# VH-VL binders against q9nrl2r1430to1533: the designs that were tried, part 28

Target 1, 104 residues: q9nrl2r1430to1533
Amino acid sequence: GGVHELSAFEQLVVELVRHDDSWPFLKLVSKIQVPDYYDIIKKPIALNIIREKVNKCEYKLASEFIDDIELMFSNCFEYNPRNTSEAKAGTRLQAFFHIQAQKL

## First folded at step 18 (VH-VL)

Design cc11
Fold by ESMFold2, fold request of step 20:
Structure cc11 (fold): chain C 104 residues (1-104), chain A 123 residues (1-123), chain B 107 residues (1-107)
Amino acid sequence: as target 1 above (104 residues)
Amino acid sequence: QVQLQESGPGLVKPSQTLSLTCTVSGYSISSGYYWHWIRQHPGKGLEWIGSIHRSGDTDYNPSLKSLVTISADTSKNQFSLKLSSVTAADTAVYYCARTDYEWGSHRFGMDVWGQGTTVTVSS
Amino acid sequence: DIQMTQSPSSVSASVGDRVTITCKASQSIRTYVAWYQQKPGKAPEPLIYDASSLESGVPSRFSGSGSGTDFTLTISSLQPEDFATYYCQQWYATPYTFGQGTKLEIK
């Protein structure tokens, strides 16, 4: 809700973007490279979109912000089998997020 | 420049544990993304053995029946391979390799390789 | 396990020729393919990552393409130093399997 909360969201998103396992999550998955992605994932989201929503003050509750980030990870694990490079990166970035989100 | 060098015994008896060390110079092992072991059997292609992520997470080739352990020692700037219960089928040239980190991309591939070390398993 | 099938197993070619070698994955692996060159008695050397991105210092006569299951490595004008064995490797999922290799020989 307030200015201090939006600053915390901004800082957390910046830390996620800077993390070395952020590479699968920076932008939406390309339909050209992965034609079936949007047949399986119905609520696509990525860090660039979440960052834009923070910048535009579109999150009214901390739970809304957290839900978008968890949706991003859930999409990763739904589409990508456990042994994939994407799922491995997602697991590590989600663990990092959970640590950082405790500060929220 | 980054250099990787494998070291360890060239001859190992069957049923023993093969232990190899990769020494990294000109680069901190903690700055890499993944560190790998690969082998090449005589006159054959390449086989990925396993990898260790900078976080300590490991991945192993299931074909080695989980006989493999990969570990890192950041104080020595080294990472190691242990392969237990070796047989003649484990005779190969063993390579260590790096996958480097580049923010914003998945530069997956082994961009630096060691020179390789020949290991023979025989009595 | 994802099988990577290279074709052909060997190529006999002359200096100046255009050479294409292919790598087919047993399932879609997006663009997660690397290519390596290996000369006799030496370690493999990186050529291509992410299907089409040239590694630093690799001559521009090398190129890679493909996505999904079908990938190619092309040498546009073969040079004497290009006679070697070439391997593809997938990076989509563990185990990170290699192709069987393609030996490029002088005619």
Scores: ipSAE 0.699, ipTM 0.888, lowest interface PAE 0.8, mean pLDDT 91
Fold by ESMFold2, look of step 18:
Structure cc11 (fold): chain C 104 residues (1-104), chain A 123 residues (1-123), chain B 107 residues (1-107)
Amino acid sequence: as target 1 above (104 residues)
Amino acid sequence: QVQLQESGPGLVKPSQTLSLTCTVSGYSISSGYYWHWIRQHPGKGLEWIGSIHRSGDTDYNPSLKSLVTISADTSKNQFSLKLSSVTAADTAVYYCARTDYEWGSHRFGMDVWGQGTTVTVSS
Amino acid sequence: DIQMTQSPSSVSASVGDRVTITCKASQSIRTYVAWYQQKPGKAPEPLIYDASSLESGVPSRFSGSGSGTDFTLTISSLQPEDFATYYCQQWYATPYTFGQGTKLEIK
């Protein structure tokens, strides 16, 4: 996409990072702290990685950007039961993302 | 600076609804992350009753879920607990508490507590 | 539900002693543990969050450590004002359960 689309991706990523419920998604999950995470989740991704991909213009289509963000939430819900603090944060942040994504 | 104060009846009859209010001073309730109700049975430990998130989402202890309602009134800077169909087992000291937020960390914990209010369920 | 088991249930110690209280979770809860101090007749007060982070105004003789299932609260040099009951609480998943408490008595 063009410069305006990349600016929209950056704006959206910034809003996600600033959200109260971004804390589980800022960086990749630590294998030391969560030893079995990478046995279950094979396509790990986090907001810092997505932001770097935006900065490097690695998304060619808006759908690729959206897919990475949805993958981030899907990983959260696959690894974490719904009653966990991580999954609750993921549910709220995903709802916020869906509202903000309509601006793309 | 922030203060939480519980209020409500100290004596409630069995089968009635216990209604408590937590008044927040020195801080806007809409600025917090979670608002909680906790109780402590006589001579025993602490039990989490439930919480309301700043978005309005609620979470309740499954042991109480069908009996408990937590709500917030931002215009009065208050949040409330209703516990229906009480029995003598609901006799406890009830606390309200806050979980504040710090960006980039999971600063969980109840960083401010009310003073507590004793509720006795008795005929 | 995640059980939080504290040990010991009570402890008597002398001023100046190093005191350690443990809290064991029934499953891994990462670092999602808070510690509270409750003095007689008062509400609990925050002590530690995120397993090891000291709350504001808490004396530096208090520290916390652990991750996964095993957590500790340590008082490096016990003072007379540390007489209280101590609770851990997990924040990993609802219901956000507390340990049963550890009563610390000064000899």
Scores: ipSAE 0.713, ipTM 0.894, lowest interface PAE 0.8, mean pLDDT 91
Fold by ESMFold2, fold request of step 20:
Structure cc11 (fold): chain C 104 residues (1-104), chain A 123 residues (1-123), chain B 107 residues (1-107)
Amino acid sequence: as target 1 above (104 residues)
Amino acid sequence: QVQLQESGPGLVKPSQTLSLTCTVSGYSISSGYYWHWIRQHPGKGLEWIGSIHRSGDTDYNPSLKSLVTISADTSKNQFSLKLSSVTAADTAVYYCARTDYEWGSHRFGMDVWGQGTTVTVSS
Amino acid sequence: DIQMTQSPSSVSASVGDRVTITCKASQSIRTYVAWYQQKPGKAPEPLIYDASSLESGVPSRFSGSGSGTDFTLTISSLQPEDFATYYCQQWYATPYTFGQGTKLEIK
């Protein structure tokens, strides 16, 4: 909603992108490299897309922003078994997100 | 530049705990992405023992999980391996290694290795 | 556990030869493969990460390729310092398993 909320969304996305476990989430998964991904994940989302939505003021409620971030992690855990490098990165980044989101 | 050096006893008796330390110089362990322990049995090749992430999270080879502990001491710039209840099967050269991280990409692999330390388990 | 099977187990070759070493994963691991060179009495040294990317300082005669389950390491023109044992390792999922090694010997 307000101006300070938009600045907070932007700052939180910047912090997520800067995190060293952001590598699985920076852009959408390549269908060429992972052919079956889009058969399993029906609502793909990534940090570059979320950041663009913040820049375009597409989030009307904080809950909409939080939902996209949580969708990103949910997709990761749905596609990737827990012992994979992607899932481990997702677990750590999600924990970081929860800490940073408390600043809102 | 960055150097890793393993240290610890070369001889350990069966049923004891093997304790090894990797001393890192020229680089802060808090800046690394993962820190690893690997061993090489005579004639059997390489086996990943486990890793510690800079957050403190650990991952262990399931074949060793109840016996292994990896920890880090940031103040000494060291990370350590403890392997309990050792047997002759634990005789190997033990290596420590790093996986570094460059933002925007991931580098799957161990880009820096220690020199290795030989550990013999026998009476 | 993901098994990494290397072939051949040994290769006898001459300086100047082209050599290929294969690593096969028991399941798809995308491109999450690293290759290492180990000389007798020394620690392994990194060669390749992410299936095909050369580590810093590695000569361009080394190359890697593959994705999914089948990966290769190629040395385009062997040099005397290339006689060693070569290992692949997968980084897709724990435990991060190594291949059993390929020993490259002087013919």
Scores: ipSAE 0.627, ipTM 0.870, lowest interface PAE 1.0, mean pLDDT 90
Fold by OpenDDE, look of step 18:
Structure cc11 (fold): chain C 104 residues (1-104), chain A 123 residues (1-123), chain B 107 residues (1-107)
Amino acid sequence: as target 1 above (104 residues)
Amino acid sequence: QVQLQESGPGLVKPSQTLSLTCTVSGYSISSGYYWHWIRQHPGKGLEWIGSIHRSGDTDYNPSLKSLVTISADTSKNQFSLKLSSVTAADTAVYYCARTDYEWGSHRFGMDVWGQGTTVTVSS
Amino acid sequence: DIQMTQSPSSVSASVGDRVTITCKASQSIRTYVAWYQQKPGKAPEPLIYDASSLESGVPSRFSGSGSGTDFTLTISSLQPEDFATYYCQQWYATPYTFGQGTKLEIK
């Protein structure tokens, strides 16, 4: 049911945050550090935002939750070339997420 | 206390494969973020060879002419470097190094280095 | 590849002097820069992470600054043990390139 899904989403977010490759995704990209980021990325998102949405029960379907997580990774790969530290971290974290998401 | 130690042949013939091992003590390689190989040609600067992440993912310097292979053995708490088809250009001091894991923070640097091992490529 | 242009190649200074070494990246690399000190016959040792974070155990006379493309390592008051070669390194993207190095010599 919905309550069980909520708990599952919460747990998955916790696991993502605790992952050692979560550092690029913990909060929104700083406009100061990356001035052109928000000119390119139109739907910015981060794990802290996703966690807040989970806590507010904004995800009614697992697909909605998954879509936000995938958006987070999509943004990373859209902005960051493959050889960057962020993209590498994102690749590993996304692989981890895909494994964990099978449990949803 | 974390210590890294390079080991392997100090002399390699051209066209052969250079093989080095970094033995880590006082720290589990599975706890590190990245493990690196760096070299320094005599009288020259530092050159990054490649790295292996704790997950097993590897990255190599594409500018190297030799084929690079880095692997890790958690059971032995070691990681290794192989350079195929070496030439005199591969003569250098080879270092292994660590990037530590710190949750939630950027990991930009090598905090612990081996003492280095000299490898000479000569006929 | 990202080029790290380090300057000067060498500098002569006296104990007590203020010394500044610069590193310029060929593209913006945010703050993904580390600095190392290497003495003859020894392995490099870390000084600064993330452009400005001092490594544990490193004297406070060392400092790092910069973001984007321009970075600096500063020694506020040079000590005898500080004469060595210094290197910057970027961690923004592979290959993780180093600067050419700066040899700090006794005047």
Scores: ipSAE 0.894, ipTM 0.947, lowest interface PAE 0.4, mean pLDDT 95
Fold by ESMFold2, look of step 19:
Structure cc11 (fold): chain C 104 residues (1-104), chain A 123 residues (1-123), chain B 107 residues (1-107)
Amino acid sequence: as target 1 above (104 residues)
Amino acid sequence: QVQLQESGPGLVKPSQTLSLTCTVSGYSISSGYYWHWIRQHPGKGLEWIGSIHRSGDTDYNPSLKSLVTISADTSKNQFSLKLSSVTAADTAVYYCARTDYEWGSHRFGMDVWGQGTTVTVSS
Amino acid sequence: DIQMTQSPSSVSASVGDRVTITCKASQSIRTYVAWYQQKPGKAPEPLIYDASSLESGVPSRFSGSGSGTDFTLTISSLQPEDFATYYCQQWYATPYTFGQGTKLEIK
């Protein structure tokens, strides 16, 4: 929505990117490196894509922004069992997101 | 120059708790990503015991999970291993190790190791 | 648990030889593999992380490759200080298992 929401979205996505557990989420998963990923995950999303959408004002509602962030985490947990290094990072980053999202 | 040094008793009796401490010098443990305990049994390969993440989250080898505790003390720049109810099978060289952190990258691997400390479990 | 199988279990080689060590995972682990060198009586030392990235200070004669299940460590021109045991380790999922080791000996 409004200019304050767009600024808040940018601030939140920057804080997510800076977090030390952001490494699985910075860019889309490579099909060459992970051949079966796109057979399992049908709506891929990553922080760089979300940040571009914020920069281009493509989120009309705060719920749309939150939905993309939560989709990013749900993709991680769908593809990766909980004992994986990627899922552990996702769990920590999602917890951080929930705290930061209270500020929206 | 980062150095890790294990310390603790070299001999423990069966059923007791093994306690080891890793002292880190030249680097703050709060700057690391993961801190690990590994052991190497006589004439055998390496076994990961567990790790502590910089957030305080711990991961343990499932074969040891109810018996193992790893903790960190940032004020002493140390992290520790406790392994309860030890048997002769726990006789090994014990190592502590670090996984370094670099933003935007995952550098999984143990980039610094302690020298190792021999622990013998015997009556 | 993810099994890491190294081959060969031992290799005898001469200074100057090219040596290749293989590590195979029981399931796909992406590139989450590290390699270590251990000399007798010493702690393991890091060589490679993320399948192919050299750790700081590791000579360029060492290289790693692979993704998925099949990984290799290559020494392009063996030096006297390279005679040691080499281990791979997966970092994809707990427990973070090691391979059984490959002992590189003087021929």
Scores: ipSAE 0.675, ipTM 0.876, lowest interface PAE 0.9, mean pLDDT 91

Design cc11
Fold by OpenDDE, look of step 19:
Structure cc11 (fold): chain C 104 residues (1-104), chain A 123 residues (1-123), chain B 107 residues (1-107)
Amino acid sequence: as target 1 above (104 residues)
Amino acid sequence: QVQLQESGPGLVKPSQTLSLTCTVSGYSISSGYYWHWIRQHPGKGLEWIGSIHRSGDTDYNPSLKSLVTISADTSKNQFSLKLSSVTAADTAVYYCARTDYEWGSHRFGMDVWGQGTTVTVSS
Amino acid sequence: DIQMTQSPSSVSASVGDRVTITCKASQSIRTYVAWYQQKPGKAPEPLIYDASSLESGVPSRFSGSGSGTDFTLTISSLQPEDFATYYCQQWYATPYTFGQGTKLEIK
């Protein structure tokens, strides 16, 4: 993939961050605000972490990049009931991601 | 300046459908995060009816006995509320409101409201 | 559904007084709380968003605090125009629910 794949991942992360439903995913969940979050979610991840991994060229395959994004959504749906604002935002953002990921 | 204005019949007969429209001016509905309908029974508190997201996704209050339908018309810059099979219990002041989108800092709340429209359900 | 228990239901106060209104959620809702002011015959107006952020144009004598289940709206020095009904609202989950309201009356 090299530079071209890196650019594609970079661009996709930018698009995800700019999405209006990205607010639950921009940073890791605060342990202060959600004390039990890390008791339940064992592999926490967020868009800022994924962006950093992209910038450091840690993704050798597109599947690895996609796996981290899907993990991010999986964590959201595991912790948050479907009627929560986070879950609703996550559902819409994931749909957007799936469309954009087809371009990779 | 963003303005919301409710419109529709002020009188509805029981078992009929209550239909209201919120006209938005000074702002595109496609730019808002959520668009809401709220009602207030005479002398009572506020009750959320439902909302529509800019994507078209809708959420409704399951406690309402009437069937709720909310839709948006971007060409008219309006969104609407329909309550089916209304009863006297649906008599209230009905408000439309907005939740704005601000990148990186979602503002949880309704920052702009219409003036409200009174709907009376009576035979 | 998430219940928002607001207290007191009514309060009498004088100009210059410090007034505190509380709202307790039936479960943790992080900081997803808004506060509104409503005067008779008028639509509600926003005061606070995200539990503690002051809406634009709202006087600094208004403040909000809290996270989790306990939230407060404070008016540091009551002014004549502040006599109204106040509502809290949660945005954590649907259905979005309001407190029952607090009527602030002149003593």
Scores: ipSAE 0.896, ipTM 0.948, lowest interface PAE 0.4, mean pLDDT 95
Fold by OpenDDE, fold request of step 20:
Structure cc11 (fold): chain C 104 residues (1-104), chain A 123 residues (1-123), chain B 107 residues (1-107)
Amino acid sequence: as target 1 above (104 residues)
Amino acid sequence: QVQLQESGPGLVKPSQTLSLTCTVSGYSISSGYYWHWIRQHPGKGLEWIGSIHRSGDTDYNPSLKSLVTISADTSKNQFSLKLSSVTAADTAVYYCARTDYEWGSHRFGMDVWGQGTTVTVSS
Amino acid sequence: DIQMTQSPSSVSASVGDRVTITCKASQSIRTYVAWYQQKPGKAPEPLIYDASSLESGVPSRFSGSGSGTDFTLTISSLQPEDFATYYCQQWYATPYTFGQGTKLEIK
């Protein structure tokens, strides 16, 4: 049910945040540090935002939750070249996510 | 408490493979974020050779002429470096180093280094 | 590859002096810079992470600043044990690259 799904989403977000490769994704990219980020990325998102949406029960379907997580990674790979630390971290975190998401 | 120690032959002939091992004590390599190999040519600066992540992902410096291979052995708490077809240009002090991750902080860098081992490539 | 242009290559100073070392990246690398100190015959030791975060145990006279392309390491009041070679390093992207080094010598 919805309560169980909410718990699953919450737990998965917790696991993502605790992952050592979560550092690029914990919060929105700083416009100060990356001035052109929001010129390129039109749907910015981060784990703290996703967590908030989970807490507010904004995800009615698992697919919606997964879409936001995938968007987060997509944004990372769109902006960051493959050789960047963010992209490398994102690659590993996404792999972890895909494994955990199978439990949803 | 965390210590890294490089080991391997100090003399390698040209065209041979340079093999070094970094033994980690006081800390599990499985807990480390990145493990690095760095070298320093005589009287020169530092050059990153490559790294291995705890996941097994590796990154190598493409500027090196030699083929670089870095691997980890968790059972021995070691990680290793191999440079193929070495030349005199590969003569250097070789360091292994660690990058750890502290959650909530983005303080990445090489926080623990080995003492370094001198490798001379000569016929 | 990202180039880290470090300056000066060498500097002579006296105890008590304020010393500044600069590192310029060939592109924006946010704050992904570390600084190291290396004494003769020894391995490098970390000083600064993330451009401005002091390593534990490092004296407060050391400080780092900068973001984007320009970074600085400052020693507010040089001590005898500070004479060494210093390196900046970027970890924004592989290959990781170091500055050429700055040898800090006694005047």
Scores: ipSAE 0.903, ipTM 0.952, lowest interface PAE 0.4, mean pLDDT 95
Fold by OpenDDE, fold request of step 20:
Structure cc11 (fold): chain C 104 residues (1-104), chain A 123 residues (1-123), chain B 107 residues (1-107)
Amino acid sequence: as target 1 above (104 residues)
Amino acid sequence: QVQLQESGPGLVKPSQTLSLTCTVSGYSISSGYYWHWIRQHPGKGLEWIGSIHRSGDTDYNPSLKSLVTISADTSKNQFSLKLSSVTAADTAVYYCARTDYEWGSHRFGMDVWGQGTTVTVSS
Amino acid sequence: DIQMTQSPSSVSASVGDRVTITCKASQSIRTYVAWYQQKPGKAPEPLIYDASSLESGVPSRFSGSGSGTDFTLTISSLQPEDFATYYCQQWYATPYTFGQGTKLEIK
């Protein structure tokens, strides 16, 4: 996909970041606020990291980009029970992502 | 200015359905993050009943014995509460409230409340 | 459910006093705590979000602190209009739960 795919990734990240349910995902989880997070989550990732990878053209395939986004959600659901605010936000954001990803 | 106003019957008989509506003015419910129903029994504290997200997702307090249903009508800029099979225990002041969203933050809270409406469950 | 244990249930104080109200969560809830003020016959009004973020228009004598399980609301110098009931609330998980409330009365 080259440049076209890169632009699509950039746009999708922008849309994810702008989404109201992006707040748990904008940056890496704070170890201060969640001391045991990194004991459980071994591949932490966030939208700012994904955006940086997009900007650096680190994604050669759409599948790689999608994998990182899905990892982000997977981490959220692995750590946060379903009834938490983060999990709820994640659920909605992931649904949004899945719709938008169809455009890739 | 954002204003919320509860409306509905102030008296409901036991086993009937309590139905309330929150009318929002000065602000689109489609712009809000969460819309809540809270109640306060006479002389008691606050109890969260449930919420509806702008997407339509709902969350309810499982400790309530009544079946809770919250819905939104964007065309009327209202959202509603239904409690089925009410008892005297459902007598309370009922509030609707808003949680607004500030981008990039998880500063959650109920920033705007209705004045509350008293609902009495009695035969 | 997450329990928010608020203390004290009531407190008598005088104008100018420093007042501290505490809420303890039954589990870690990060900073997902809001504080409300309720005056008799009125709806609650927000004071603090995210444990320590002051609501717009709220006097600076109000402050919140805490993270994890222990949270405090402090009024540095009590004013006549501050006599009311205060509630903490957690937004970490549903069901959203409130503390039992603290009635701040004039001594």
Scores: ipSAE 0.902, ipTM 0.952, lowest interface PAE 0.4, mean pLDDT 95

